# VHH binders against FAS-associated factor 2 (Faf2): the designs that were tried, part 1

Scores and structures below are computed, not measured.

Target 1, 346 residues: FAS-associated factor 2 (Faf2), of Rattus norvegicus (Rat) (q5bk32)
Amino acid sequence: MLPFRFTYYTILDIFRFALRFIRPDPRSRVTDPVGDIVSFMHSFEEKYGRAHPVFYQGTYSQALSDAKRELRFLLVYLHGDDHQDSDEFCRNALCAPEVISLINSRMLFWACSTNKPEGYRVSQALRENTYPFLAMIMLKDRRMTVVGRLEGLIQPDDLINQLTFIMDANQTYLVSERLEREERNQTQVLRQQQDEAYLASLRADQEKERKKREERERKRRKEEEVQQQKLAEERRRQNLQEEKERKLECLPPEPSPDDPDSVKIIFKLPNDSRVERRFHFSQSLTVIHDFLFSLKESPEKFQIEANFPRRVLPCVPSEEWPNPPTLQEAGLSHTEVLFVQDLTDE
Below, numbering starts at 1 at the first letter of every chain, in headers, positions and changes, except where a header shows other numbers; antibody chains aren't numbered by Kabat.
F, E and O are the ipSAE of ESMFold2-Fast, ESMFold2 and OpenDDE, as the mean of both directions, binder to target and target to binder. V2 is 0.75 times the mean of E and O plus 0.25 times the DockQ between their complexes.
[cut] stands for letters that were removed.
Atom coordinates printed by the task and the answers are left out, and those that the model quotes come from them; centres of patches stay.

## First folded at step 4 (VHH; framework vhh_7yz9_2)

Design p01 (from n3 with L105F)
Fold by ESMFold2-Fast, scan of step 4:
Structure p01 (fold): chain B 346 residues (1-346), chain A 123 residues (1-123)
Amino acid sequence: as target 1 above (346 residues)
Amino acid sequence: QWQLVESGGGLVQAGGSLRLSCTASGFIFSDYAMGWYRQTAGNEREWVAFITSGGSTTYADSVKGRFTISRDNAKNTVYLQMNSLKPEDTAVYYCAADYEVYTDFGEYIFDYWGQGTPVTVSS
């Protein structure tokens, strides 16, 4: 046999067993605090009936938070299932109609059995000496504070007197906190109003500046448009002047007065001025148009009219006259007056 | 109904990072101090980091400089940013809500726990 080996493994196994056996109290592990409250409530109702103070439907932490938020007293009842006075207290004191009415009207009521993890945890914090146990908690000097403890069996009338005494002694703290919250709220409202007024003023100023910028842009565009039109008109006049000079330079020389194949034409311009020039019978009527166009006093668009009979002379190529006739073909064989008609008036 | 819901745990290599989150519902989150705890098999739960309702933070010596606790009251969420993770950081991490009550005996802390989220740091 191997006794040292067996002894060694036996010691190790005992050690492992001992270490595994050492466990915290199951009640010290709170994993379902709401379930603890619900199960306690059902057990309470089965034993004492449904005529009881309204149980807070939540964890101890939630009850504290709600009491602080609402500025209400929180009454905590720790139920000792195994204590001899628990049944008498619940049946005769806690569930008395006058006690139920007081609790329901004046405070939040949280209760749990110390046999449940949630109740056990609260028990460890409040350190009650005996049962039945009641503690009253409220916001005092910015801290949730136990302001009263009731330990041991108590009759309904004395319970009402004690709870009322505790509340009356401490009500001023809740009133003071409520007034402070109202003052803080009013200050915040005033700051929000000031911030809103500031932002509204800023937006009004931005809107005024935007409109001013739009008006400046409109004026700038108008001025730019006027300037562009002025530049375009100046360029148009320069082009017109260049074309007039080109036509003047390309004109055929004026025939001699002694030339028997020439005729003198007198032109009456729209400004009532008169211009004279001699032309050869074989020259196209386009020469007459080019001559008149080259004159400074001529309209930008014009036509030439003859009398006896009154007619417009085809001095520029057109659909009807693609090749304008000569002076001779047009019947201009002797000195006569032709009228220049302004067509730029439209 | 009261609830703490944890997320962000998992497997990560040594030197890596993880961000744990814990979302609270059913109570006024801003009133509570929030903490992170961890537990390794066979050992008791140890405190890791705390953040008060006012935002003050404290850390266990073993994680100081590597972990950062923060809170977002608008989202009812507390976070644990874990950097430079070591194999010894392997544990189940628990979110807890703490509330202080003042009695004749002084200040008492009440802790409500989430379900836990496992974190494994491989070597």
Scores: ipSAE 0.000, ipTM 0.269, lowest interface PAE 11.6, mean pLDDT 81

Design p03 (from n3 with L105M)
Fold by ESMFold2-Fast, scan of step 4:
Structure p03 (fold): chain B 346 residues (1-346), chain A 123 residues (1-123)
Amino acid sequence: as target 1 above (346 residues)
Amino acid sequence: QWQLVESGGGLVQAGGSLRLSCTASGFIFSDYAMGWYRQTAGNEREWVAFITSGGSTTYADSVKGRFTISRDNAKNTVYLQMNSLKPEDTAVYYCAADYEVYTDMGEYIFDYWGQGTPVTVSS
C-alpha cells in the first residue's frame, strides 16, 4: 500500500530528526583544542602545500587574547571539509602569494575545520551561513567584536580588497585604544614617581625629627647630669657634715691636765691655724683622726705627721695597719706638735 | 596555568552581608572582563554581575541595588559585595574570566571558571 508506505516513511524521518535533536553532536566536546589546530594545520599542508598564511599555534581563546593584547586584527578561517568551494578557495585564494603576504603582515590568522571540536565550538559562536568563511575580529569599545564577515567563494584580488576595506574602516578603534593605554601607562608612571617622591620626603622628615629628638635627648641628659652632679655634691657636703658631727659625739672626753697619762697635742692645720686637745696615752691614734675630721677647718682628706724624725702617723685603719697603735705605742711625748697635711688634691 | 580562586562564602542570616573575592593568576587580569555567576542544584547557572576591563558594571535584575561588583587590578582580584541577602540568594557562586567576543548575535564566550564558593542564607 502506497499511502501507508508514504506515511510510514514520513514518521521514520521525523523520528530520526528527533533522535538526532536529543543526542548532542559529538563535536560539542572540546578536549584537545590545541591538538585540533595542529592536526588541521598538518592536514591543510598535506592537501594544499606549505605556502599558506602563518597559522596561530594555539586555541581560539588564546588567539583572541593575543589579538586584544597586541591590538591587532584577528582573521578567523572556518574550513568546511565537505563544501564544494573549499578546495578552490584554499588553492586559488587563501594560498595566493599576495594574500599570504597581506595576512602575515597585518593580522593574526587562526583557522580550524568545523569537523574538529574546537572549530565546531567557534562555528557555534560565529554562526556562519556558508563556506568558505572568514571573520575579522578586533577590539572595539572594550569588546572583541566581529567587524567583518566574508561568506562564500571569493577570488584573491577581491579577498585582498575586502580585507583591506574592513581593516581601514576599523583601524581608528585600535589607534584610539593604543593612545588610551599609553595615557594610562603615563599616568601610572607619574603616580609611582609622585608616590616615591612622597615616601622619600616622608623618610627625610622622619630622619629630621629623629635627629631633633636625639639632640633634645642629649641636651636633656647633659642638663640632668649637671643637676645630678650638683645634687650629689650637696649630698656629699651634707653627709660629710653629718659624719663630722657623729665623730664629734663619739670622741672620748679630754683627760684632766693633772692626769700623768695625758698627752697635750697642738695641731698645725694647712690654713696655718692651730688647735689643741688632750688625749690619753692608752687611746688609739684613730681618736686623733676622728677629732681632726670633726673640725670644720680640716681638709676633706688629710694625713698627720710628726717631726724629728719626720713620719706619717697611722691614724686610719689599713691593710698594713688593721688596728692602729695607741699614742704610747706610737712614741708620742706628754706635749706634741703634729702637722695636718691636705691630701684633697689626690 | 590559568586559575581563578574564589573565597568569602559561608553561612549568613537574612538581611546580612558577605563579600566574595576571586583572585586570578596566569593571565593579565587588567585585560579581562570578570563576572560572577551562581548555581543551585537542579537549576541552570545564572549570571549575577559583570565588570568590563574598563570598569563598566552590569547586574541581573534579581540583585540590582543589593550587590556591587568591583575589581582591584593591583591584586588581580574581583569582588562581589552582597548586601541585604535573602534566602533565595543561597547558591554556589562562580567567578569567570571572560575574553568577550561580541558577535552579530550578541553571544559571549566564557572559557574560564573558578571552582565555586558556597553561600547559604538562613532565615
Scores: ipSAE 0.010, ipTM 0.264, lowest interface PAE 9.9, mean pLDDT 82

Design p04 (from n3 with L105W)
Fold by ESMFold2-Fast, scan of step 4:
Structure p04 (fold): chain B 346 residues (1-346), chain A 123 residues (1-123)
Amino acid sequence: as target 1 above (346 residues)
Amino acid sequence: QWQLVESGGGLVQAGGSLRLSCTASGFIFSDYAMGWYRQTAGNEREWVAFITSGGSTTYADSVKGRFTISRDNAKNTVYLQMNSLKPEDTAVYYCAADYEVYTDWGEYIFDYWGQGTPVTVSS
């Protein structure tokens, strides 16, 4: 049979091919997506200058999130560093003043080189066919959707026309979503206002009930105080009347007008009324006080005065007069006029 | 800082159930699509389940009918309920979050990944 040729170089080449086949592209590992964007921006400015659309300062996913939140178009530029048309496009189209103005005024602009891991990741997602590449993304039917793709070299006037066409064709979706969000927000605000009004009403009702309860308690306390005062005053008057009755019962009998040791005393009370009674010369002045105290018309506290000379009679035991004198010792005549001075509330 | 923290992994017997949780911080959770991926030693990371910002769910054929993905926007959390677990479900499970981008071929890209939670299913 035909001899088989064998070469070690052929086997080595097969092993080298297999080894290369299993080695992953280093661009497939995204470890610093923000750094990738910053690095691309610096490289772009070095090649094409600082007059360019404002680059979104963040990851691709952050740009998508902001575009959805703000209901704006997102323009994605994938830069092919080694493509023949990239320099012409960037210098003459992307950095044209009218293009910069359009992009800056109407959309978010995210860009990265496909040679960077972040740009390579986005390239895998968007699967562009050639460079230069632009994609327009926006919220449509609740999804961030690619609504336009521009592939290959394009002149600035055509770029403006194409971007404007894509935006105008899809603007209705963003307008509708803005209206829906506004209506939802207005409904939530109205519901919140209704909830707040309900809670305010509830609090007002609770406050009214609390005030009514407090007022009822205050009235009850006042009524209790008035009742206690009334009962205390009634007890005081009853005790006073009982004491007057006791003094009256213990009072010695009035002597006969014909008794040679009798003294007729005419008392002038504070209310200008007059009361007369007879006493024995041998009786203590305390008997005079007891008699006056026993009268309904007498003040609760009083003193007895005689005239010519004017003096207060010691009719109640005191430190000066522990044993009040008798009527005779006090120098009273067979007929006397004595004055009762009201000392109540002194 | 944007982060995803997975929890709920562990050792379970075949036929058992396990619930994984992933809590997000630093971004508006309700705006992001969430997914679960798994990876075994020597194999590439494979997609398990996906839930959109709107709540639509999709499952890999290998877990369809056994796993359920759900989300709680109030808690910034996505869940993976795993039922009828098999030894081949043994893997490190990763939570992923990204903004929904619908392309001509229907794929989504993920920007944020958790550190993973191991799940071991014994026989």
Scores: ipSAE 0.000, ipTM 0.198, lowest interface PAE 13.8, mean pLDDT 81

Design p05 (from n3 with L105Y)
Fold by ESMFold2-Fast, scan of step 4:
Structure p05 (fold): chain B 346 residues (1-346), chain A 123 residues (1-123)
Amino acid sequence: as target 1 above (346 residues)
Amino acid sequence: QWQLVESGGGLVQAGGSLRLSCTASGFIFSDYAMGWYRQTAGNEREWVAFITSGGSTTYADSVKGRFTISRDNAKNTVYLQMNSLKPEDTAVYYCAADYEVYTDYGEYIFDYWGQGTPVTVSS
């Protein structure tokens, strides 16, 4: 029955194509649409003065796009230069102070002469029946829609009433679209906030994991240091023990009690214990030190003292005694008591 | 000999890019506004982007920020650069040329249409 919208527009396209082919109008060729608007504005001001609604400074297509973007009414005025009522309308109605105020405050205002290509193009689109002509356009049901037409001479009070009525009747559509756009924008902002929150959380988790890794590595290094210190102390004790055993093994054998050159020495240790050993008079005092050092009970640092006369025996090489004397040279008798003094804390 | 010839359509992965071209012949290209429309199965043709004879551009909300329309009057060509493509951008894309004809129902009617170039965006 009724043609589908697509088929209907196809038929309209064919009719429009045929019309343009059969009756090409020179004004149908728009080469400078902005110039057309500017030219019309200057001619309008020359005829009617500078007190007029603010002209949209752009093409009809731009005015439609801006009205749709801003969700505003677009008032289109097509000026018929040759129509008998055009001058009266412009002087008495369009340029009335209250009309100017209404238009400037509530809508975008686009105007052009139908004698100019841009105005003629718009005339072909709107198909006005007479002049003066006004059309009110706005976004309705997802389409830029003509919601009102005013054709023929109208007085300023009636013009205000008609424009206000058209806007009031259609304002709900713009409000609905604004709310829908705001809801879509809020949803997009919320999604972006959720994405940002997710990324911030992920970054925080990565930072927390990095700190935990650093803490684990710090603890590992501390444990390794403690273990290395224990191993170093154990090696120190082992080296000390090996040195004591080496000194013990290198000790010369004790001379026989029947040897006339033997010396029996009784050592009094700092722990009040006593140890004895025989030495040969020809042996160095270093042998005495090596023997005492090899004992488990000996302090880590010590010196050996003799009595009568009281003196510290040079049992370790020193600057004063680079070669320690023999037991005989030190004046030791066949039986001696020597005292070991602990120097570990000195 | 009024002709519009589209090219540049094809298969592309989601997030990819395509550049569509439309070359006009048989008329003074610089005098006409040019637009891109798309049509999916079972739906009416949807406006995508528009460029006036003076070079001013307008985009549908669904493609704003992702698509760019441009023209080269010396080559009689209009372009549609499509970035960040989504599966829902899958459609046959049409080039259109005319004076913008605005009807009482708010629809734009074009005198001249191209044959269309298919664009498929895989997921």
Scores: ipSAE 0.000, ipTM 0.178, lowest interface PAE 14.0, mean pLDDT 81

Design p06 (from n3 with Y102F)
Fold by ESMFold2-Fast, scan of step 4:
Structure p06 (fold): chain B 346 residues (1-346), chain A 123 residues (1-123)
Amino acid sequence: as target 1 above (346 residues)
Amino acid sequence: QWQLVESGGGLVQAGGSLRLSCTASGFIFSDYAMGWYRQTAGNEREWVAFITSGGSTTYADSVKGRFTISRDNAKNTVYLQMNSLKPEDTAVYYCAADYEVFTDLGEYIFDYWGQGTPVTVSS
């Protein structure tokens, strides 16, 4: 048995609610929230003057974030442009010097017109019943909480008393949060110091191990270089010996002592030893060099000199003698004494 | 002192997947709630996903069922696994860290933010 008029009104309310979703309010689309606040501030100053609480220069969400970070109260003023009491409130209460002083010293102040998209958005969140409207917001029990609402016209002295009462009643929650943050920060600092000390110790150990590894590798490399040098020197000596043997094998046989064209040469070596060999006058001086080179006692680099007259014999090809002369062309006698001069260290 | 560094963003085809990572330094990661936000050109930052210090997760309706937020306290890292990506997911993604706080608007407020990592989803 519901009264017909009561049923009628509830149906109309439902219909109006549904119609609102078909045709959303143009203010529901926030595209420039900072511009909304700046625009409102300029409009406010044109209407009520420049003596007012300091407006937070950012979005509602930014104001909430800063209030939470700083552990401060946030005072939100929603301006109803069309409400009969808005002008009286702004001129006589909000812009009163003692009210300005209280707001500026103790809280962040965010304000916007409900005719602006950003202000309308905040209006939808706070659900004010009338104007002028003020809400006090702060961090309480891990939530940004509306801790006070002031709705309707209020005088400056009552406004100061109400704002102070709300802050005093809730200050303990902000103090508690400051203590909790301090305790957590002290724990973080201690753990950071412990972590830094541990990492410093770890780096010192790593550096010590790196130096040991580098030293081991440096010693190994040097040892390997010394071994390679020894092997290279041994190979060089072996190759030299093989070349001496090859030259010895390729030497022409000595002519008979009874051959009238034989030359007997006595060589004086740098070690004062003497060696003797016969050659044919038609043979190249290169045969003399090959013979001497084939001797184990010969220097690695040498030249052959004849005396009286003193001269170096061209026993190896040179620019002056690209084809070394024969013994006969060099003017050697049937018996010669030749001197081997060591050039290895010269 | 406090730092959040995001990685893993890039260009991906619609229907593809990306995994975003955010590594924290300068604080004890396990004590903090972590969140992911995104911002498109000309719009405010939009909340995407949130994970508490205890591991409880919450997602925006637009990403629920497609995105997964997770954390690894041993690595001081929070992750956002993004599957079935749509062109509408194209945005700069931001990592945020803080003690858990929410507002009358159902938003979480974070004190520490990363530099952002861009994600572009092509059709």
Scores: ipSAE 0.012, ipTM 0.370, lowest interface PAE 9.0, mean pLDDT 83

Design p08 (from n3 with Y102L)
Fold by ESMFold2-Fast, scan of step 4:
Structure p08 (fold): chain B 346 residues (1-346), chain A 123 residues (1-123)
Amino acid sequence: as target 1 above (346 residues)
Amino acid sequence: QWQLVESGGGLVQAGGSLRLSCTASGFIFSDYAMGWYRQTAGNEREWVAFITSGGSTTYADSVKGRFTISRDNAKNTVYLQMNSLKPEDTAVYYCAADYEVLTDLGEYIFDYWGQGTPVTVSS
């Protein structure tokens, strides 16, 4: 036997519980939050006119984000379409010129009807008790915090006084956050400048090392040039000496002083020294040149001149004398004095 | 294995001097730029001074004229001479090694850090 009233209350409680879960508010599903705000703005202007605070044209979450980024107060107005005081508040307080001026100059203003899904979502977050409803939100202790709530009908002068009081009481938190952000930004800039200075120093060291390498390479090339020039000069002297020796070996033997066809020639060299050698009248004048060239005292380039009359003897092949004449054909006597003229500097 | 060992830290009165040293092992010291960093409680490590492999030096504005960085490649050691110390210089000091960059996108090997040496400057 269960009491009738007990059974009755149990059924009612189950029914109320089920009703609450079976009928979720259709406003709980937000599908177009920006559209909700735009729709509310149009309906507000139709009812109360175009002279109103500037509505934030974005979602509640976007308004919170922008208020946090800009370090500004966010004023949230939740419009209760069915409340008896909503029309009086909007016409006489919210749209008063001095209220509009305060809101527009000092804060971001977000507003929506609680009959719209976006406004209903915000209503559930702020949990207002009555209408009209205003909440002031700002960054405090690193989170967006409700720092003031105004609930119920309020006159314009009182509204200005209350909003100003809330802002003045909390302005120091925003100032402190601005100083902290500035300090962090200055530290970051200094670190970047230090990194840039460090890289500049590294580049300067690399340039210094590059110049040292170039200087070492330049010195090495200079030493190589000097060495090559020295070797070339040594080869030139060796080749000259070998040619002199070859000419000496190819010289015909001197004829006997008793040979009636012998010619004794006394050569006067540019250094005023004298050298003598005997030749045969039938030998080419080239033999005279070969003999003189074989001497250490001879210039590198020379001519052989005879006197009485003065003439250059063709002792090397030329266009005029492709086959130089013999001593006899050149008109040399049994004893001659010939002059060697230095042509090395010509 | 790469190792950097700092020494020379301690307690000093404001206006005093300390010389920190950092000895490197496990790499060719002369090929690397060396730096000193410091860290105070609750803050990130901040740069103090750098010296490149070629000997060019750079200093943070807070220490210019008071601190001098130098190196001895024969001893694989970098030094930080700290003069006219201030309470604000109180920190744990770390040395680090950086590879010389050969390109504009050069690489840094700041992963070779010492264990740190504490410096406390009393007022």
Scores: ipSAE 0.000, ipTM 0.149, lowest interface PAE 21.2, mean pLDDT 80

Design p12 (from n3 with V101I)
Fold by ESMFold2-Fast, scan of step 4:
Structure p12 (fold): chain B 346 residues (1-346), chain A 123 residues (1-123)
Amino acid sequence: as target 1 above (346 residues)
Amino acid sequence: QWQLVESGGGLVQAGGSLRLSCTASGFIFSDYAMGWYRQTAGNEREWVAFITSGGSTTYADSVKGRFTISRDNAKNTVYLQMNSLKPEDTAVYYCAADYEIYTDLGEYIFDYWGQGTPVTVSS
C-alpha cells in the first residue's frame, strides 16, 4: 500500500466534483412519485409480508398537507435497501402487531425507499444519518416540524415507547392548533352569518320600499284617471252647450202664419213638454233636428218620428240619406205632430 | 365546503396576454393565502406566484416581470395576469388556498386546490 499524497486527493476531489456536476444522481428527478410509493409497497410486501402499517397512498407533499389539515402526526420511514439492519427492523419491529396497531391508530404513515426518486427527494430534505430511519412530523407553531428522529436499529417495545413519548410531548401543540382553528372557523362563520343577515335585511327593506312606491304610483294613477274622466265630462258638457247655442243662432227665421208654404210642427219631447215652431216646406229636415238640438230640454241623442204611418224621419245625414229631404219631399202636412225619442244610451 | 374554480385559460399566440381567475366559495377568503402553480405532462407541479392574505406577492424567477398576481376580496377571487407569454408557459394552471403555507421542510403546502385550467401558447 503506498501512502497517498495531498496533491492526489486534490485532483480526485476535483474529478468527483466534475462528475457530480456532469452526471447528477438520476434519483434527483422525480417524475412519478405515486408510482414510487406503490412500487415500494409491493416490494415491501413481497419481502416482509402483508401485515404492516397502512401506507399513505400519495406523495410526501400530499402526506404533509393531509397531516396539517387533519392535525395528525406524520410518521416518515425511509427504507435503506442496502443497509444491514433494514431487514431486521422491518421484520421484527415495524411489522410487530403492537407497532402496527399504534401507527394505524395514531398517525399517518408514509414510507419509501431512498433508491426511488421520491424517497431520495425526502432523504435530501430530512438528511438522515443512518438506517433504519423514522421521522415524526407535525404542525407546530404554524410550521410543519420534525419533532422526533429515530435513527438506527430499535426493538419493538422501545419503538412503541419512543413513538408514544414523542407524541405525548407534542400533543399539546396539536390540541392548541385545533382550538385556534375552531375559534377562527367560528369567527368566520359568525362574520359570514352577520353579512348574510345584513344583506337579507337590506333586500327586505328595498322590497318594502319598492312595494310602497308601487302602491303610491298605483293610487296616483287611479286619482289622475278619475280626475281626467271628470275633466273630459265637463269639457263634453261645455262643448254640447256651445253647439246648442251655435245651432240656435243659425236657425232660419220662422215663416209668417200667412205664408201658404209654412208648416206648423208641434213636438212632443221625452219629458212630456210640448214646443211648436213653423218651418217652410222647402227647408231640409236637418233644420228640424237643429231646432230640437238647440233646446235646453232635448236629449243628447234623439230621433224624430211621425205617426200614421209611423216612421223615423231622416233629419240627420246617413248612408241611406246623405242629403236629408225637404219637409215637402218627406210628405209633411201643413200641421204636424212629431215625437222626439231619447237615444242617449244607444 | 370550500371550492376553487379556475377560468380564463385558452390558446394564445407568443407575446400575447391572458388573465386567469380563481373564485373561492365558502368562508372568509381574505384570511387565506393564494397561489398559482402550473404543470406540464410528465413533470411535477411548479410554483408560479403567491399572494398573502395581506397582499404581499412573490414570483418564480421564470415569470418575474411578466406575470402579476392580485386579489379582490370583495369577489373572493384571485387573478394571474400573464403578459409576454412564451411557448414554455404552456401548462395546466392550478390555483391553491391555505391559511398557513410554510414548512421548515422547504415545501409549500396548500389545503385546497382547484381542478386546473389549460393554457397553450403557440409559437
Scores: ipSAE 0.014, ipTM 0.388, lowest interface PAE 7.0, mean pLDDT 83

Design p13 (from n3 with V101Q)
Fold by ESMFold2-Fast, scan of step 4:
Structure p13 (fold): chain B 346 residues (1-346), chain A 123 residues (1-123)
Amino acid sequence: as target 1 above (346 residues)
Amino acid sequence: QWQLVESGGGLVQAGGSLRLSCTASGFIFSDYAMGWYRQTAGNEREWVAFITSGGSTTYADSVKGRFTISRDNAKNTVYLQMNSLKPEDTAVYYCAADYEQYTDLGEYIFDYWGQGTPVTVSS
């Protein structure tokens, strides 16, 4: 620091402080309007004591919003620090026990000095003519409305009478709004109940229909399976009958008993019945199978066995016998007994 | 004599930004809470953002972190800054003032509405 006031350094310092005075730091501006209310409350209590109406500890706009939401009266007090009647009003009227009781029980109370930014802003909005100033505000016809103004010095008994008169004259509007809000809430609750009941009914109906659809589909599938099985079985029987007919028609005629190459075969069927037919020694064993297959009384699947020694005759083409032998090659006698063995379901 | 004049809507690409403005006249703007609503074709109007007279803000879950509501009481104007826009944000945006809040229902009924400003976000 340079110790002499009018040195070059001291002159420059004064010049810089002057520039800062012309262009104040933005941090010098009030950024917390709630702080204006709190500081006013503390200043009020220092000067007039702690016996006062309960101050709303928020901005004017917040006080209006809360009064509108709660359907309450808002009392606004604008404090003129410089006015001759402000001290008398605060000490003798505003802080009177009866006045405090009325305000605390019936309304929200917002107050600020017009020398503070928040209070000055509200002053510009309310456009008061003189001090002390009180305004009563409430929701009326969808708007926050000034329903009473009290301007100038007033005694505590007159203050009580005037505040009561203003409230009595306007309370019906708040009552009407409460009723309208109740009706809207009742309608909304009923609508919610109806929606919930409708959705529950819709879900119950959808579940019922889903179960009916599943049951119908299960029955339909079962019926289709049964029908398909019946059609397959009928086609199988029809094809079997047609094959038997064709085989019977294509059978070579029986040789004469006088033919020296004639073989008489007696077939013993599984039901102990007997069938006989003559064949030629030069014919394939497939002719024996075709004959037996063509019989109505033959099993659907069978094999033919000869005795002494017991053996199965290759009457159907197989890997071992791709070309079945003739009756002569199979060693059959002029009179033979063959056994038909049922292989159905074996 | 009251009016709300909206501006700032238009066509923007996904991921882009738009700033909506709503200027009020004919009532004491600083005394009213302000909100933004939007309406998509075939759907009912839905709430987007709300700002109290004191400056406290609340946002719908679908826009929280992307949209910012603010107000300038000296200019009687409320703003909606929309960042990171999605095709789902395509709607007509409405400014609203002078509301009634029903605590039991969590909904707002606004007495003053703007004309609406269209916002189209292309994919």
Scores: ipSAE 0.000, ipTM 0.147, lowest interface PAE 14.5, mean pLDDT 80

